# VHH binders against Diaminopimelate decarboxylase (lysA): the designs that were tried, part 28

Target 1, 379 residues: Diaminopimelate decarboxylase (lysA), of Deinococcus radiodurans (q9rtk2)
Amino acid sequence: MSLSRHALQDAAQRFGTPLYLYDAEELDAALWRVQRAFGDARIFYAMKANPNLNLLRRYAAAGVGFECVSLGELLRAEAAGAGGERMILNGPAKSDAEYAAAARLGATIVVDREEEVVLLPPGSRVLVRVNPAMTVSTHEHLATGTARSKFGLTPEQVPGTLAELRDAGHEVLGLHMHIGSAIEQAEDFTAAFARVTELRAHIGGLSVLNVGGGWSLNADLEGIAYEAHEAARVFGAELWVEPGRYLVASAGWLLTRVVGTKRTGRNFCLVDAGMTEFLRPMLYGASHPLYPMWDALATEVWDVAGPACESGDLIARGVPLPTPQRGHLLLIGEAGAYGASMSSTYLSRPRPAEVLWTGHDWQLLRRRETPQDIWAAEV
Short names: E, the ipSAE of ESMFold2; O, the ipSAE of OpenDDE; V2, 0.75 times the mean of E and O plus 0.25 times the DockQ between their complexes.

## First folded at step 14 (VHH; framework vhh_5c3l_4)

Design S3 (from R5x with G56K; at its last look DockQ between E and O 0.75; V2 from the best seeds 0.00; counts 0 for: pae E 9.5 > 2)
Fold by OpenDDE, look of step 15:
Structure S3 (fold): chain B 379 residues (1-379), chain A 121 residues (1-121)
Amino acid sequence: as target 1 above (379 residues)
Amino acid sequence: QVQLQESGGGLVQPGGSLRLSCAASGFTFSSYRMSWVRQAPGKGLEVVSDISYRGKSTYYADSVKGRFTISRDNAKNTLYLQMNSLKPEDTAVYYCAKDTFEYPSWGYDHRGPGTQVTVSS
């Protein structure tokens, strides 16, 4: 951990809770690990992990591109200074506005279905997304490479689609593949890469092979990189990668404050953050490291519960904690990805502020919303 | 076994300077945040300064900002504290501390025996 207790306490005092915290040193370190492992591969940050403009500007400055899956993300990337080859438009159901924006910005478009051949802007740069039709070890909602998935073309569809794209006058760069998120087993990637390389005999060489992301935080980057480079080599292609969670998850935390305790059928540590601030535990059953910033004589088993009037609003269940008291701070780790990005205004709860530790001070990246911000668009 | 050993303390006049060093062993020094803490007579332990494992992040107590500089040499497993413009109120035992951010251990899990710094006319 790069952050100090006093820095965290200072942040809480200055900005309140709940509060998203990021560490610049940790962000840089994660990016460096990817750069080191993958070498000359082109890196596109999967923006959905965390679209904060300040973070995007940091990545842009570091030469990182952006994989975008919405008009808003495209525009964020533009605002961060990206364009052209630094921008990818992905998604299974692209809108006319997204196609238009991609054309304007010169973004590479990932073709997800055959029907898109006639929807693309004239002269588009394109990748074709391949669904390898395999099972991976992750949450079903995070598995994007299964046969039942709404993503990508079947291998059988790929040759014909590539031909149609070329005939239509598009610049076909290559293939795209993304098998899921939070993949724990490197072997899943090996299998996926083997599947895609079988297409070499049918489609020939390519300019680009985009192998997506989905790396677990403990993933063997060197091993994955080796396999990815080998796959790219088969096609004679440049390697593109799309890390998201890996870049930002460990560099972010959610700081929350204990508002009280409840001892009924279970022990509840009640905090001011819940499903509206941090949805991953409820949605994916995700477990995150907890760091109680207090000491107590006794340690007991607690459920950490948010303020929402939802029975499922639990950050953690059955975790050992020192006896909490009102006012105590609890730090939630690995919250830099799909934390703030998935926050909502459910229950008219404002989104939390976001701050960055620069190495010497806290920088405000996002002000805390007011309730009025929530209904600003209402008439 | 984790070992920390401070050196460089002594008696100095107000306005003077000292440079403290801390030799670390028994753990991967470059993987841990390190701190200087001090305890003045009759007062509790307070954090003076800390530095991240890579040396890219630093903290200073308000009382020492602009006067003290923390640094580290990971190749030498050594932590430093340059203390300038010393004041009588800086008189304390200064400890090198290995920081930890793992429950249930907050703050530091090890510190050296300390070195006495006395600022007096």
Scores: ipSAE 0.170, ipTM 0.656, lowest interface PAE 2.2, mean pLDDT 93
Fold by ESMFold2, look of step 14:
Structure S3 (fold): chain B 379 residues (1-379), chain A 121 residues (1-121)
Amino acid sequence: as target 1 above (379 residues)
Amino acid sequence: QVQLQESGGGLVQPGGSLRLSCAASGFTFSSYRMSWVRQAPGKGLEVVSDISYRGKSTYYADSVKGRFTISRDNAKNTLYLQMNSLKPEDTAVYYCAKDTFEYPSWGYDHRGPGTQVTVSS
């Protein structure tokens, strides 16, 4: 990592804890890996992973577009300086305000269901989302697949929907797909791409094939990119991709301070960050690297627990740590995605500050909320 | 396994300069932040400087800012420390360290045998 322990100690002193930290060198490196692997493909950052305006401005300056799933995300992309050609509006349940904003901005709208043909603003630029894993063979497969596959159309629905969109006067650019999350291997895409490219015989060529994102941090980007380019070539299409977590996760950390310990049959390392700052461990059972910033003679197994009076407020369970003491700093890694963006004001806890390491100093990206900020909208 | 070998130390007059080198092997050098740490007689370890894996981010202790420059050559797996305007208080054994936070290797446990720098009239 680019962050030094001295920079981290300085950040804790200057900005307090809990604190979200990002590293410009790591952000640049992740983007470079995607650009290198995907060549001339258009990159749309899925900002739900981390929508901080300063991060968005960095991506906009690098020519990266944005995938947006709400009015607020469209407006963030606009505030970051993106033109409509660099904006995608996605989502299964778009509001009238979202359609109107997308039309005003000139964003590309991803059609998720057949009903949207009559809901779209006149003359919209569109992609149709296809879910290739939604092939219908039997009653039991249909029943078991629908709850897990609420996004997109079946391949069988695609030709009719494209035709209806064209008949309604919309600019139909092509297809969108997104087959999952945490995908590592190129062959996980093989069946999905084969299913989608079979559509060529029914729908002809396309201007755009958007293959989404959902890559694990360890993904074989070169292999995935090869498969994606081959699929786009079948349609004669420009390739679009939508990385989110991949671009930011490893470039961000959550810095927390030990508030105390207790031993009650298990050893608890109590820290000042928990479920309100970093929901992933509780919500998804996610495991994140931990970096104690202290040394000690003894090492024991600890549960790292947040400050909430909730039994599920655990950052980590069963982690070997050198004996923690009040005041020690603990760094939680791979927290650049779905960390700050999923933080809450539960228990009326203010959201943390966010800072960026520029290579030689810290830049403030988000001030720490005051308690009063939490109820500012209450009348 | 991890091997780090410092060189370039010696005796130098106050105001003089030295260039330390550290040859690294047994790990992917370009994937790790690297540090120079020093130990003066009877003192604990002090971090002098460190550098990110791509060389774009650096840190310097207050006592050496403006006088020392850290650099790396990832093609040669070598870390450097250019030390200018040396003072008697810079007298120490200087260690090259692989900077990792991973338990159980915390701090600077992965360091070389060191090179002696002595600044004396």
Scores: ipSAE 0.012, ipTM 0.523, lowest interface PAE 9.0, mean pLDDT 88
ESMFold2 (binder alone), look of step 14: mean pLDDT 83; pTM 0.849
OpenDDE, look of step 14: ipSAE 0.078; ipTM 0.611
ESMFold2, look of step 15: ipSAE 0.011; ipTM 0.518
ESMFold2 (binder alone), look of step 15: mean pLDDT 82; pTM 0.845

Design S4 (from R5x with E102R; at its last look DockQ between E and O 0.01; V2 from the best seeds 0.00; counts 0 for: pae O 12.4 > 2, placed apart)
Fold by OpenDDE, look of step 14:
Structure S4 (fold): chain B 379 residues (1-379), chain A 121 residues (1-121)
Amino acid sequence: as target 1 above (379 residues)
Amino acid sequence: QVQLQESGGGLVQPGGSLRLSCAASGFTFSSYRMSWVRQAPGKGLEVVSDISYRGGSTYYADSVKGRFTISRDNAKNTLYLQMNSLKPEDTAVYYCAKDTFRYPSWGYDHRGPGTQVTVSS
């Protein structure tokens, strides 16, 4: 981490807590790693990981496209200057408004089910999402490529759907695949790619193979890239990838302040961030690195708990920390993805500000919401 | 095969106006951003203006801002550049350029043969 304690303290003082922090250098480094590993593949940022407009503009300037899964995300991408081949519309349940926006913007549309053949705007560029029916070792809610998943067509449905799309006058570019999240090993993709490449005998060559993302932070990118390129080569296709979490997770932190301690059945380090700011620990059971920004003579085992009146509002359980005191700062790592993006206004809590470390100073990316912002749309 | 053909260039006096057109074929026109680029004598290629897929957003170089207007008709596969208040420094070959999106960068990989614009008294 390139951030100094002083810089963090300054951020807390200037912008308050809870506060999302991003490091420009880390963002660039992550993108560079993907670029280096995947070579001439087209990169589409899965902005659901973090849709901050400033980040989107940064990616747009770097030649990165956007994978969008909602109207709002399409419009964000547009606001960032993207469209056409720089934009992908994905999702299992697209709305008419999303189809219309995709048509207006010239976005590539990922067909997720057979019914979409008659729902697509005329002359759409399309990919067909394949569900390879894989079993992956991850949280069940993060597994998107299993037989029970709501995503994609079966391999058996693919040939007929491709034919129908072509007959309907759409420009069929190729196939899309996404097997899940937090994938580490290249071998996890081998079976999925094998399943997809079996389709070559039935559907022929393709213009595009989009292998999605889902890479863990420690993923073997070079290995994954090799497998992906080989799969694309089977079809004679251009390779597309959709990293999200990998690009932004390690470059972001959540800065929170200790508001107190409690020693009852357990030791509780009470902080001002909770499930409304950072939901991943509660929803996925995710463990994130914690960096106490204080020193103490004693280290004890603590639960880190948020302010919500919910028993499940625990950021971490049973973690060793130097004895905390009110006012101390705690930094939560790997919070650049699905942190701010999954924040909520539950309990009428405003969403945190977001700031970027430029190497010299903090740049405000998002102002802290006011309570009035929360109910602005209420009559 | 991607084809771009510019037209509308010519000789004009300072303060005059020209309207350039670019006929596009061989690709889905509405799926690409389009640009006008120019090359003046002794200078490198510079982007004059670009326009998004449906015309929702535009870019202008500072040197032409307020004087030039880029537009497109996707039904006709045609790109336009309205040039007003022309200056001698606008003298250049003007090219229509097709956007491309490939890693590691975006840009353009096709352009027409160009049309000469000469602004002189």
Scores: ipSAE 0.000, ipTM 0.258, lowest interface PAE 12.4, mean pLDDT 91
Fold by ESMFold2, look of step 14:
Structure S4 (fold): chain B 379 residues (1-379), chain A 121 residues (1-121)
Amino acid sequence: as target 1 above (379 residues)
Amino acid sequence: QVQLQESGGGLVQPGGSLRLSCAASGFTFSSYRMSWVRQAPGKGLEVVSDISYRGGSTYYADSVKGRFTISRDNAKNTLYLQMNSLKPEDTAVYYCAKDTFRYPSWGYDHRGPGTQVTVSS
């Protein structure tokens, strides 16, 4: 039913630390929850959350498509075995190479700005991204909302752009929207869906309404799915969804090892993972579950810090821990999304290995980089 | 205000079973990971088990693995712990805790008053 301490200790011994771990049962359970909640909707995994090719192959085998935001992501989807009807190319600043790859693959292109009407390959399959002008004022939404503030057309621009795309000979499937991130409740979608469904009077029916993703790990999927289907019904459209973080975050962990302790005004538990392996605490102020893998009385609080010794290289602050010792293991939860995918080689630190728990053993998904891998392209 | 109320404790013989319940209110129960923690006489808190938001992932301390089962019913805002094959070393006050492994609370500030479990002949 869950990963045991012995399985985790075995993984640390066999593959070293820091180590990204995923649980196949948890991956399957998350996909099943989305499938159950959204029924006949088509699911496109937003691979930016975790583009590991083995995970993509699992989704492709399950009939899940992919939302791609770069040439590399399109090529990953192709390598995973997805056909073009299961590929979406999104992004505000697509390159010529990305347009060409989308045309070759038969991917659906999300038009983010009116200029793209003349940039698209002939006869493209398209959706138009509408920005419903909805704001969501949570800490998580502010971080991702800033990245999304440059996305899509205003509702007022949509009717003209659809007409121009049709006149240019493109197959206009419908609309794309992405309301925000860390959305929990169905009512958070209600205003945005109302704004978009007002377009029905101006643009008529659609073949597709793609409502994006951005659901929190605790989201009311059934309520959200109901609202999304109601919006699609207004247009007579097929519903598409783009979960990313929801599908993978709770199915992944980062296993790290205590390298030592330091008492210099505060108590520091120094571990072998930090900002180069797991950026979310530093970048977003995100909190993640943290599980000590040793038992004893917790008599003091500790800051869990990475190897950079920078003030900002801090996994967690003020953790009541049993006194840590060199060699002890710590497990960081909810690390399956925007963890490994956002790791770096800063300080020339190799990226971690990644492994999958199959239910009875570990499968290697990514070997640990060597230091030489980091500079292999330098001439 | 976060409110947690444990029940189902009592006196049992070694090898017996108990089922603990925790009624939750004052927060959106389905939004949080939940844990059972225990405090044996004269000891500090020990995290026994943890369960994810929708119950898809669980964690157990080695001392209880295979004997205890955590579950939740989000429609009833209730957390459960099924305790089988009880041993005298399981004697403790058992607390239901909200978000036990998450910064900044780490489980010490968000727990109920506890329910006593005593395992003795």
Scores: ipSAE 0.012, ipTM 0.504, lowest interface PAE 8.3, mean pLDDT 87
ESMFold2 (binder alone), look of step 14: mean pLDDT 82; pTM 0.847

Design S5 (from R5x with E102Y S105K; at its last look DockQ between E and O 0.19; V2 from the best seeds 0.00; counts 0 for: pae E 16.9 > 2, grease 25.7 > 24.2, SAP .731 > .668, placed apart)
Fold by OpenDDE, look of step 14:
Structure S5 (fold): chain B 379 residues (1-379), chain A 121 residues (1-121)
Amino acid sequence: as target 1 above (379 residues)
Amino acid sequence: QVQLQESGGGLVQPGGSLRLSCAASGFTFSSYRMSWVRQAPGKGLEVVSDISYRGGSTYYADSVKGRFTISRDNAKNTLYLQMNSLKPEDTAVYYCAKDTFYYPKWGYDHRGPGTQVTVSS
């Protein structure tokens, strides 16, 4: 972690807990790694990982585009100054409003199913998403490229759909593929890319090959990039990539405060962050690094539990921690992706503030919500 | 083996300047935050300044803010502390410290033997 203990303590004091923290240096470093590995590939940030407008502005300024999966995300991208070729609309169930917005903004639309051919705005710029029907070693809910997945066309459907799109007057740029999340090894992409490149014999060359993202934090970017570039070369295509989690996960933390402890059937470290702030552990069974910002003579095994009246509100189970006390700070790592973005107002809990370490100070990116913010739209 | 060696300390008059250096070896220097800590006579260890992996993030104790500047050269595996406008209260042994922050460890795992800084008229 690049942040100092003192900076973290200052953040807690100034902004309270729970609190999302980001490090500008880490954000830049992650982007640089992607740029270095993938070279001339066009980068589209999958903003579902973290749609904070300030982060989006940073990416826009760096020439990064946006992959959007909702109207709100399109509008966020627009607000960040993006449009045209720097914007992609993706999703398995696009609304009329999303199609309209994409048309207005000139976004590239990823066709996810055959019937979209007749739903597209006239003269759309399009990619066709291919489901390579691969089995990947990841959580079931994170696998998007399997035969059972709700995403993309089968390889068999691709040639006909491309033809229909062209006949309908759309500008067909190429193909899109996304095999899942938390992919570490380049070999996991090899089979998928091979399957897609087999289409070359049927569909010919392409202008664009978008290989999506889904890279784990420890992913072999160079290896993945090599495979991706080779696949693109087969088509004579420009390479597009859609990193999300990789760009922001390691650059973000969730700072939470110990509310108390209990020793019953298990030892519980009770914290003020839970499933309403950080859902990944509950939803995906995700394990995140924990950094206790305290010392103790004894280390014991603890469950880290949030404040929700839910038995499943556990951030971690069976983790060794120095004996915690009320008031201690606990830092949760790799929370820059799908943390704040998946936060909710369940239990009428305001969403946490978000702050950015600029190298010298904390910049407020999002103020903490008030309870009144939560029901502002209620009649 | 992790090794840290401070240099650049000495005797200086109030208002003077010193530049401390720390030579690091035995670990991937650029992969760790580095810190300067000091211990004055009769006082505990105090964090003076720290710097992130690439130098983009820095911390300064309130007592030295505006006067001290921490920097690093990862190519040379060297940490620096520019100390300006030195005061008698800055008199201490200054240590270069390797800062580790990974679960479950928190803090410093290594420091050098230190260099004496004495500010006196």
Scores: ipSAE 0.021, ipTM 0.350, lowest interface PAE 6.0, mean pLDDT 91
Fold by ESMFold2, look of step 14:
Structure S5 (fold): chain B 379 residues (1-379), chain A 121 residues (1-121)
Amino acid sequence: as target 1 above (379 residues)
Amino acid sequence: QVQLQESGGGLVQPGGSLRLSCAASGFTFSSYRMSWVRQAPGKGLEVVSDISYRGGSTYYADSVKGRFTISRDNAKNTLYLQMNSLKPEDTAVYYCAKDTFYYPKWGYDHRGPGTQVTVSS
């Protein structure tokens, strides 16, 4: 039995709302699609998308590594059972504690700026992040690879930095790149890969080319994988990839309950989840599918608003819904990534429980926080 | 180019049986959850059943549970729906769909043109 209305109603009754839910088979399916498309490439899950230890343990058991951007994420990877060769430490502003933890764990460190050459622990394993100075093709893509991005070195800085890292005694594995977010098409990679492969003449072959992630949920994975393998072949390198959102987004939902309605020039459907549970609509203007769990024809347009006393606490604007009533359940889709991981205790609201559908029952992954959990560290 | 083509519909008396088939091409069929959805006259879309990519997990709407059986043959890129003990309430256009969820989704990702099932004396 996969997710059904009865299973969702059962979850709401047993665990309360708001509630994050994940489907184990959908998690497995997403990983398998990446594995099938990328062949022998090494996969590092970008855990910022969803760092729940139970999900990390599932990926570790499947042989997936982790891309980490903080001390806490390194320690989560360790707690999930990952060995050092399955860990990457990335980030433009690494702390001394992060360098020390990476050295202790044997993680691969991504060098983001020239200054890091003198900051690295002795004998570090490293990749150098290159910014190919390319604007990702227009519309819904985020341009993390532009010349004005805060990430990575210019192509001109790369040969000197690689030489300095080798002279300092580090194990230089190769290059790291990440051209954008929500990439759909293989063609979006072509110019970036061409710019990076021009470096072959200046730096020779590499052991590793890490092309990052940032794939849209409907991305052409086979086309992207082809382009990535072609680029790695130019260097004689092994291919590494860093999916995050792609692996988890469509395997997770946020279940919320209608608190009430308000009609004040616009129709508001007020629900028990908002910006503290699910920040993406407010922060990024993100649109997520909504599934009313009551039967009726949608004859009106509603704004779905959270419980915060903030004008921007809207999950969705102008969506057709059947007339909601207090107690109705509403399901928010594509919430498996950057949902729970970006939740907060703003307004002293406890973070929601998280549950996993095993195919026949719910497994608790995170208990609901109590109010005391929120202030437990206050002295 | 995702392509889905349903077949096997028709006219049947109450209590009868039909088997629907859906031929799939243009994507890696074995990598995706597949669904049967239906639209009765004057009604919205209802998810009838779905099946996980390996066939290990299935969903059935309460209205069809115990009477309908979903299955898939990943070697033939084909989805099936065995419909037994048919009732007049099962009269609908039946669609094969890719990447679906269990409650009406505004716009299914991809579906075929549908096959008509009519249950009447």
Scores: ipSAE 0.000, ipTM 0.198, lowest interface PAE 16.9, mean pLDDT 86
ESMFold2 (binder alone), look of step 14: mean pLDDT 83; pTM 0.857

